# Designs tried in a protein design chat: VH-VL binders against q9nrl2r1430to1533. Part 240

Target 1, 104 residues: q9nrl2r1430to1533
Amino acid sequence: GGVHELSAFEQLVVELVRHDDSWPFLKLVSKIQVPDYYDIIKKPIALNIIREKVNKCEYKLASEFIDDIELMFSNCFEYNPRNTSEAKAGTRLQAFFHIQAQKL

## First folded at step 13 (VH-VL)

Design x100 (framework fv_nezutatug)
Fold by ESMFold2-Fast, scan of step 13:
Structure x100 (fold): chain C 104 residues (1-104), chain A 120 residues (1-120), chain B 107 residues (1-107)
Amino acid sequence: as target 1 above (104 residues)
Amino acid sequence: QVQLQESGPGLVKPSQTLSLTCTVSGGSIDSGYSWHWIRQHPGKGLEWIGSIYYSGRTDYNPSLKSLVTISADTSKNQFSLKLSSVTAADTAVYYCARGPYTAEWYFDLWGQGTTVTVSS
Amino acid sequence: DIQMTQSPSSVSASVGDRVTITCKASQSISSYVAWYQQKPGKAPEPLIYSASYLYSGVPSRFSGSGSGTDFTLTISSLQPEDFATYYCQQANSFPLTFGQGTKLEIK
């Protein structure tokens, strides 16, 4: 025992989750509250799913991890009109992600 | 790297349907990117026609109304444009283009363009 | 539809000159504007997105500025390869619309 170290992917996911603009991305969109979402978005994903994949060591390459995060953002921009708080949060969080992803 | 290439007939008769295909190489259309058709005619400049996303959702320029259909074939890594009931006004260079992962729709990659003439 | 109007429609300049072209939107588009360069017989190439960010590989002599309705593209020291037509595009709302273009010609 003694030292607890987070993987690079887990550290980045934790930083994303803690970011003020993460709120649209924390969990999958509710089918009850937003029923048309799943008619439009073919590959739904959220930070909780990505975190589980990191914890289960499912990402073999950094590019696979980056692809899942980018899919999350592209889903946001495809579903949400640009002037929405969701799209604005997504734009800021994506910029933050791009800076942090340079460390991978 | 990713490349886009348009293909289709150079000459189309008025009232016929124009069919163009964009072949994507070096990357998958089943990714988070958006895929677009843009045209350019003399005196009018650039006009966005429409887009298709990995989800299969499409958006079309309202000025083209029900005349436009964009579809994707992920097994061939292609997306296509059909423009029905063409007229001389549809004579243009047609480009396919890619949009990136962002809240802003700008076109970060373009095909070379294919010239389409509508005449009898 | 948001109308994008560029000025001037054409400009004549010499290598080494500073060139500025402007783009006006008919309504506020925040910073959602992109700029493209098109050479004769070629597809447009991206230069700038979100008003001021350079696309990867674009020389630092290109810069963009503006917000709301008024935007500018500046070339600080014109090079021979920069003679082309430049287009602005609003990325704020559908349908996506382009300016009419500014042709940059050899003086």
Scores: ipSAE 0.029, ipTM 0.702, lowest interface PAE 6.3, mean pLDDT 87

Design x101 (framework fv_nezutatug)
Fold by ESMFold2-Fast, scan of step 13:
Structure x101 (fold): chain C 104 residues (1-104), chain A 121 residues (1-121), chain B 107 residues (1-107)
Amino acid sequence: as target 1 above (104 residues)
Amino acid sequence: QVQLQESGPGLVKPSQTLSLTCTVSGGSIDSGYSWHWIRQHPGKGLEWIGSIYYSGRTDYNPSLKSLVTISADTSKNQFSLKLSSVTAADTAVYYCARGPFTSDRWYFDLWGQGTTVTVSS
Amino acid sequence: DIQMTQSPSSVSASVGDRVTITCKASQSISSYVAWYQQKPGKAPEPLIYSASYLYSGVPSRFSGSGSGTDFTLTISSLQPEDFATYYCQQANSFPLTFGQGTKLEIK
C-alpha cells in the first residue's frame, strides 16, 4: 500500500493500543511469566511489534497488516480458554478491529 | 529508569478533601501500564484504593463508598488521588504504584517512596 | 472481598535459617498471588508474582509455591537484609487485597 494506507494502519494500531481490551496484546508474552506460552504458540506477535512494522513500512498491502492482527487474536484464542479474561478481551477487541478494518 | 514520586499535604483537616499527586519520570503514564494508589495505616496491612489506565478507565475499592476520584494528566506525566470528606481513619502512608501488563492480573512492580498524611485539626 | 490471612504474624529466626511464611485465601485464586518485602520506613518491594515467579534482581534464596487457597513464601538461607515484614496479595479479582503481614525478626 501507499502512504495513505500506512497512515491508516498507524491510526488503527493507535486506536487498538488505547482500547480498554488491548491489555493482553500490548507486548510479547514474557517467557519468564508464562513459561509454557512459547511451547504452544509458534508465531508470537503483539501490537508493539505490529506498530514497529508499520513504522518501518514493512506492510505493502492492507491484507498483510490484517493478517498480522488476526494472527495476534488467533494466538490469544489458541492459548487461552474461552472463559478467561484474556479470551473475553480478545473477543471484544477483535470485534472492534473488524469494524475499523472495513475502512481500510 | 522509571521512578514514581508522591507529593501532597502532610496535614489535612477533618471533612476536607485530601489531594495527592504521583509524578512519573523516565517513562510515560500514557503507556500499557495501570497506575494505582495504595495506603497503609499504622499497624494495619496494605489497602488498595484504586487504579487508572492509559485509556482513562478507573477502578475503585468499593469500601471507600464513592469518596475517591483518580485522574491523570498526560501533559504533566502525573496521576492524582482525591479523597473527599476525610476523617482521622484516613491517616496513613499513601503510595503510588505501577501495574505492568501481564495478562489480566494486577501485580505492583514499582512503588513510590510513600507520603505520610495525618488527618487532624 | 477475598480475605488473605498470613501465618505466622511474626517469626524470629537466625541468619542461615530456612524460613517459611504462609498465606491463605478465603476462596480459590488459582496462582494469582504476589509477595512483597517491606523494611521499616520504606515502600514495599516486589519479590514474587503468580505464586512462584521471581522478579528480576530478587535473590534465588526466595521461592514461592502454592495454588488455589494455600500459598507459601520460603527463604532458604536467611541473610541480615531479609529481616522485614512480608505481605501476600491476591490478583484474582477486585478489590485487590493484601494479607495482614508477617514480621520476620532477628532471634
Scores: ipSAE 0.006, ipTM 0.561, lowest interface PAE 13.7, mean pLDDT 85

Design x102 (framework fv_nezutatug)
Fold by ESMFold2-Fast, scan of step 13:
Structure x102 (fold): chain C 104 residues (1-104), chain A 121 residues (1-121), chain B 107 residues (1-107)
Amino acid sequence: as target 1 above (104 residues)
Amino acid sequence: QVQLQESGPGLVKPSQTLSLTCTVSGGSIDSGYSWHWIRQHPGKGLEWIGSIYYSGRTDYNPSLKSLVTISADTSKNQFSLKLSSVTAADTAVYYCARGPWTADHYYMDVWGQGTTVTVSS
Amino acid sequence: DIQMTQSPSSVSASVGDRVTITCKASQSISSYVAWYQQKPGKAPEPLIYSASYLYSGVPSRFSGSGSGTDFTLTISSLQPEDFATYYCQQANSFPLTFGQGTKLEIK
C-alpha cells in the first residue's frame, strides 16, 4: 500500500539524486540559461519536483511515479543530442533507475 | 574530478584589453553547466562579471558598460574573458567558475584558483 | 540590482562556539541564496545552496536557513579550520550579487 510505496519512492529518489549522473536532472532547466528549452519541451520536470510530490503524497500509484521519472528522461533525450554529456548521463541514470524500479 | 585553471598576463597597461582564459579538465564545457567569471578587488568582496552557457548565450553585469566579452572554444575545452579599455580600477584577482545544471538557482560549485591582474603603466 | 547586506562585518569567537552570520536581500529572492567560505589567498568554496542544502562534502556543523529577504548561516561548533571570510550570494536573478563578506576570527 500507500505508506510502503511512498517509503520506496523516497528511497529511490534519494538514490537517483546521489548518483554521479544526476546532475542534468536535479532541477528544472533555466529559461535564462537555455532560452529555447521551453519551446521544445512542453512538460518540464526534474528530481526536485518529483521528490516534492513524493513528500506531499501526490503519487497514488507506483505507475504514476514511474511515469514522471520516465518523462524526465524522455525530455533529456528529446532536447539533448545523443553525443552530449547530458544525454550520456541520462542513459546511464535511466539504466540504473530501471534496475532499481524492479523492486517497486 | 572537474578542475578549472585561469591563465593570462599578470600585468596589463591602461587602455589595453585584458584577455584571460579558463581551461577546464575532467569535464566538458559543452555540457549543461554555466561558466562564469568573477573578480575580487584588493581588500573587497566578490563581483560577478558574466557567464556563458553551452548554447552560446552570454549574460554580462550591466555595470561593465559593454566592455566585456565572454566566449567559448569547445575544441580546446576553454572559455575566455576579454575586458576592453582597462583602468587601474580593473586591478583584481580574477576567478573562473562553473555553475551547476539548475532551472532558477545560479551558484558556482567549482572555482579556479584565481589569477592576479594588475593594471599599471 | 539586488543588494545583499551581511551582518556582522566581522566576528570573533572561540573554538566550540555556535556562530551565526546573517544576510539580507533588498527584495524577496525566495530561497535562492548560496553561501561560500573563502580562506586567505584561496578561491571561495561553496558551502550551501538554495538557502539550506549542504554542498557535497561540507561538514554537518554548517547549516543554512531563511526565505524571502532574511537568511542565516550557522556553524554549530566552531573549529580552528573555520577561520575565514563568509559570503552570501543571491541566485535569483542577473546580475548575480554577493554580500560584502563577514570575517570570522578565532579568539
Scores: ipSAE 0.006, ipTM 0.569, lowest interface PAE 12.9, mean pLDDT 85

Design x103 (framework fv_nezutatug)
Fold by ESMFold2-Fast, scan of step 13:
Structure x103 (fold): chain C 104 residues (1-104), chain A 120 residues (1-120), chain B 107 residues (1-107)
Amino acid sequence: as target 1 above (104 residues)
Amino acid sequence: QVQLQESGPGLVKPSQTLSLTCTVSGGSIDSGYSWHWIRQHPGKGLEWIGSIYYSGRTDYNPSLKSLVTISADTSKNQFSLKLSSVTAADTAVYYCARGPYTTDYAFDIWGQGTTVTVSS
Amino acid sequence: DIQMTQSPSSVSASVGDRVTITCKASQSISSYVAWYQQKPGKAPEPLIYSASYLYSGVPSRFSGSGSGTDFTLTISSLQPEDFATYYCQQANSFPLTFGQGTKLEIK
């Protein structure tokens, strides 16, 4: 990890945030609207948390950054049935991420 | 661009039921957002009434007791408020608003508001 | 219910001034606070969510800070279009509750 990798992480997070399918991932799932979420998902994460970790230089390796993004998608697919808008958005955004992550 | 617009009668008599509808355009109510009713009384500021999520879940302000019902009609892209047994205290501007599928409920899109007067 | 109390209830200021509005929660709400601007005859518009994150399109002169029970909205250099009423809102628990509002007026 170095300055070039950190710049690449920031660019990729910005592209994910701007993607039409980012809406389920922008911030942590609401405890009020979805109270059983935190009974099922033990390591919640969202793009705003990942972006803060990038800005604070908390990712030392590309693999650590990729792991957090993959955790976010894994949580989505664990909680949301396949026929939901969340799962469909997650599937499309994850495919976009995998293409972009080839550059890391 | 997503837009919300309230509709309903501007004058309601005491003890009757207030019925308001919010029409959503440019986006679907069946897309993971929460949909809210908020009112503003003269002198009291903003009061959250309740919400409906695309899953059909509803949440209501306990201060309104069992007087409030919120429902959604996905085929018409609308959600509605019914407030029963109204009194002069229910005179307010009523807003519909969109909330996110997240831990914070900053309402990012609001209707223009509709004025409701409860008077004989 | 969580009570949100704003201070001051009204403030008079001049263009170019730094303005600070505070909001206190009756119990800890972590960072789950939003701020809104409302002009006469119009719906509230969102400024800030999760205490410090600025909504897209909101001028950078607006900033938010705080956690727990004490929160602050700051306008670093007041512009003519900023004269409005400002509201804080907690998003920690139902029912969602708002502060009573702070009216910002031209001095």
Scores: ipSAE 0.006, ipTM 0.587, lowest interface PAE 11.6, mean pLDDT 86

Design x104 (framework fv_nezutatug)
Fold by ESMFold2-Fast, scan of step 13:
Structure x104 (fold): chain C 104 residues (1-104), chain A 121 residues (1-121), chain B 107 residues (1-107)
Amino acid sequence: as target 1 above (104 residues)
Amino acid sequence: QVQLQESGPGLVKPSQTLSLTCTVSGGSIDSGYSWHWIRQHPGKGLEWIGSIYYSGRTDYNPSLKSLVTISADTSKNQFSLKLSSVTAADTAVYYCARGPYTPDYYGMDVWGQGTTVTVSS
Amino acid sequence: DIQMTQSPSSVSASVGDRVTITCKASQSISSYVAWYQQKPGKAPEPLIYSASYLYSGVPSRFSGSGSGTDFTLTISSLQPEDFATYYCQQANSFPLTFGQGTKLEIK
């Protein structure tokens, strides 16, 4: 008893985190591991940052939340060529997101 | 949620340029999606024309041999198709649609209602 | 270009029937196939992505299967609203290509 009700945004972020294709998106890309990433990607974001924003009630509209998730995918596709494991994982996770976001 | 609506002339003369616009509401075209034009000739199946990404990157069906241009206007939340030197063979219903950045895995999840274009003198 | 060939081109069926539509790619496309339903005078509606996953709101009587070159769409118990034209689409490479369509008609 006494379990806090999760917001719709929190529920969706948790489902994204648990998805098999979330691995490129869980945390910000390491500058040490990928030195040119931050030269190409000017607005980095990841699921841990989005979840923190949800928990701090920073999303007032569903559109703002959706925009951050789409930015995350946009960054993936901008940096990674189409045939990479990262781009393929991003495409599948984005598809999953679009279906789940119909609930918002 | 997200909706797409095609607009443009219903009649175009042979050799002229067909211009169609897709207006997007409920979401931004300046996002990680691709935005597509598809057409359907009378009594026939679907033909993919091309797509544009938020970055401005375009991909076109090679069968149209550089007759097609797709552009985006983020300030109006619209993307547009120009098909030059049209003939009667370009008579079709034209649809705009939203799809994923990479073509693999996901289909086109949101479609406009379609607009009928007749090429005739 | 990858050619998508559907079989049959048309099928007549009765409410309650199991209907199977097949789609064959000219090259291997892994599982990157989507299926659409189109009713007369309307835009195509998405049914399935990545060969087997249903879009939200699609009835469970629809299912997809296959990989490589051979794909199937099955309707397990045909309903009156299912009489439509069905299209497969490969998403493996550009240009994106569709099958010629399968017209599902009342017997």
Scores: ipSAE 0.005, ipTM 0.606, lowest interface PAE 11.9, mean pLDDT 86

Design x105 (framework fv_nezutatug)
Fold by ESMFold2-Fast, scan of step 13:
Structure x105 (fold): chain C 104 residues (1-104), chain A 121 residues (1-121), chain B 107 residues (1-107)
Amino acid sequence: as target 1 above (104 residues)
Amino acid sequence: QVQLQESGPGLVKPSQTLSLTCTVSGGSIDSGYSWHWIRQHPGKGLEWIGSIYYSGRTDYNPSLKSLVTISADTSKNQFSLKLSSVTAADTAVYYCARGPYSVEHYYMDVWGQGTTVTVSS
Amino acid sequence: DIQMTQSPSSVSASVGDRVTITCKASQSISSYVAWYQQKPGKAPEPLIYSASYLYSGVPSRFSGSGSGTDFTLTISSLQPEDFATYYCQQANSFPLTFGQGTKLEIK
């Protein structure tokens, strides 16, 4: 990750956060509200954590950044059935991410 | 860049178990991707065998009914295929591949070079 | 299982030609189709996903279209490196299934 890549990661995370379908992904799932989530999802992640990792310069390669975003989506699809509003939001946001990630 | 490499025996006897391993470099199998085994019979098309995910979830082609097991070893960054009770019909080139996990899209974006397996006495 | 049928099984063409390959699903799969190119002795390489999106680095002469049951891969101006076997794959449900392949040959 050079300066150019770091700026690109920040810009992309901001675009994801601002997207209408980002609501399931903004912060970690609540154990109180969803008690079985952490029994199923072994590597929880959310946009606030990814953004913090970008700000701390923890991504050295674009592939590491992309892997964390893809992990976030795959957690959504592993936990949430296809017909849920979470899974539908995840599908649309992931498609948006794939288009934007072509710029990385 | 992520690369996948298959390894295992080129010759297996009928009724034995075929064991293949896929070594992943440039990326972690303990990630949000799905990891697949696909085979290609001589002169024919592609057949999906199954997949494994970081959570330990596996999906198998029902046509192989209880004959297939896929497992992962995150410490070695490898995932493996075991196909039991093989016959001459299992003669094929075997590929490992990576795909994004999604309720909408299941496709393979990175493939190994393939390894030839012959089932013969 | 969803059966994928490609047409034609082989096609002969010249450099500069527009080539179309079709793929038919036995039931509706929305837009969940991927296309792959395979050269002799090599692994398949991705070309298109979700019926119409190009994989990174794939030349713009390749395009995909279709929805439901009928899908098409088009090469607008055939290049020498495009002679290969092409496969469609449905991405709608498990088990994942491929078409039988279309071999693109030099005239």
Scores: ipSAE 0.021, ipTM 0.708, lowest interface PAE 6.5, mean pLDDT 88

Design x106 (framework fv_nezutatug)
Fold by ESMFold2-Fast, scan of step 13:
Structure x106 (fold): chain C 104 residues (1-104), chain A 122 residues (1-122), chain B 107 residues (1-107)
Amino acid sequence: as target 1 above (104 residues)
Amino acid sequence: QVQLQESGPGLVKPSQTLSLTCTVSGGSIDSGYSWHWIRQHPGKGLEWIGSIYYSGRTDYNPSLKSLVTISADTSKNQFSLKLSSVTAADTAVYYCARGPYTSSDYYYMDVWGQGTTVTVSS
Amino acid sequence: DIQMTQSPSSVSASVGDRVTITCKASQSISSYVAWYQQKPGKAPEPLIYSASYLYSGVPSRFSGSGSGTDFTLTISSLQPEDFATYYCQQANSFPLTFGQGTKLEIK
């Protein structure tokens, strides 16, 4: 009861960041390290960008927040073949997100 | 240029806790990188101990299960290793290292400290 | 745990030689392999990431190849400063694991 409570979006982003399968999503893909990424992915996003948008109160509706998270997963599956560690991590993290998003 | 420097005791007695600190300069530990501890036993290869992220998430080598703790102090730009109940088998050179972007590279180490020698003996 | 096995454990070579070092993973790791060079008394230095990408500042005589379970580091024309121990590392799953090392010695 007397503890400071985070917003629902902030709580969910923190849970995603702390999840074992968050590693492909923590930060924007480096153009230097992955040169073809930005030729394929036209709307790049990552958890650090989403967290910043939450902290700046840029999400007015839960649907806007959910759309950005789903974009992140869609980018993962578009770029990475299904048998990659990135795609497998994305599949598990997306399932976790869908369960947690029911709280929104 | 980012630089890492290990510090801690060179000699630890069996059953005690080994405590090492990595000081980062030229960059921030809360910048979205992974931060690692690796050790090298005398005349042997490299063993990954664990890592910490800016999020506070940690990953540990299961072979060191329940004995290792990695923590970060962003105000001092440092991250630290505690290894409890040490034995002679923990005698090694200990390195701290930085991993670049985790979103597609997945944990290779692009910057290393010079290493600090730790001897565990009675 | 994914085991990384390097071969050979040591290799003797002369300046100007082409040298190849191999690394085998006990299960598929896609392209998540890094290679490091370690000189006596020094920390490892990165050479290659994601199996084939050269780290900035690394001479072009170094190259990496492979995917799945079998990976190779090649030095196309060995220089005196290249005599060192080389390690591969898988970055596909936890725990992160290294090969046992290949010592490159003067013939």
Scores: ipSAE 0.000, ipTM 0.554, lowest interface PAE 13.4, mean pLDDT 84

Design x107 (framework fv_nezutatug)
Fold by ESMFold2-Fast, scan of step 13:
Structure x107 (fold): chain C 104 residues (1-104), chain A 122 residues (1-122), chain B 107 residues (1-107)
Amino acid sequence: as target 1 above (104 residues)
Amino acid sequence: QVQLQESGPGLVKPSQTLSLTCTVSGGSIDSGYSWHWIRQHPGKGLEWIGSIYYSGRTDYNPSLKSLVTISADTSKNQFSLKLSSVTAADTAVYYCARGPYTAGDFYYMDVWGQGTTVTVSS
Amino acid sequence: DIQMTQSPSSVSASVGDRVTITCKASQSISSYVAWYQQKPGKAPEPLIYSASYLYSGVPSRFSGSGSGTDFTLTISSLQPEDFATYYCQQANSFPLTFGQGTKLEIK
């Protein structure tokens, strides 16, 4: 915990946001553009929300931060079939996250 | 790090209900993971029983579906297995495990409990 | 249900040997295979997911390959701690199913 741990979370979120495959994850899915999303996904989350939680010091443990990132990926794979651009982007970004998260 | 620990009775009588609980520490069961029960019969391989997801969805092995219930208690950070109408064939080591919902590909069970031995006998 | 068949059922080997274990699915499962190592009295430990990706912390002497119905786990240079039972698992469809296991023992 503390400032050093929060700086690590912020750095990792920034790296995820800047990744080429972050586009499905930057903001919450629009109910207008994807009407059935919230019928299927009961715990929506996105990188902008996770970043706000980091900035507000809402993560007490690294595991809580990791759990929110994994929730984001799980939502992607539950909603989007494996052969979609979203699922493929999620697959690559999650692999990148797993490598970076070893440093936490 | 995340740890899982099974608990429940080691001996169950035929026709009764087996009840096991998995306690999770170092992580939350309402995060973006799946939570699984797997068993291993003496001298045999592994059999997947079922899972409960962070969303509350459950999936069961069809061979056991009428007999199995998996539930979660997020306030206690636990998930549980109930197996009804047990017979001697249900004698096994029971494991709970965590599976990341990963890559759109599949579950791998990345964290396992140590296992608990259940014997079904009269 | 998809049936996973491992061969051999047991193999005896010496430290330094190259060991190969195979796993065959009863129908095509793309690359949706994981491999686990289990030592006596212990829970299984994950080795490989999606046919070829090493789990974090697994030594590089372990490798996986295959697609469709035929999958292989290879240990390039066997170490004393590698004597264990190995299981493959498919995740292409529910229910999740495991192979019967391959016991790797000292020659």
Scores: ipSAE 0.011, ipTM 0.664, lowest interface PAE 8.7, mean pLDDT 86

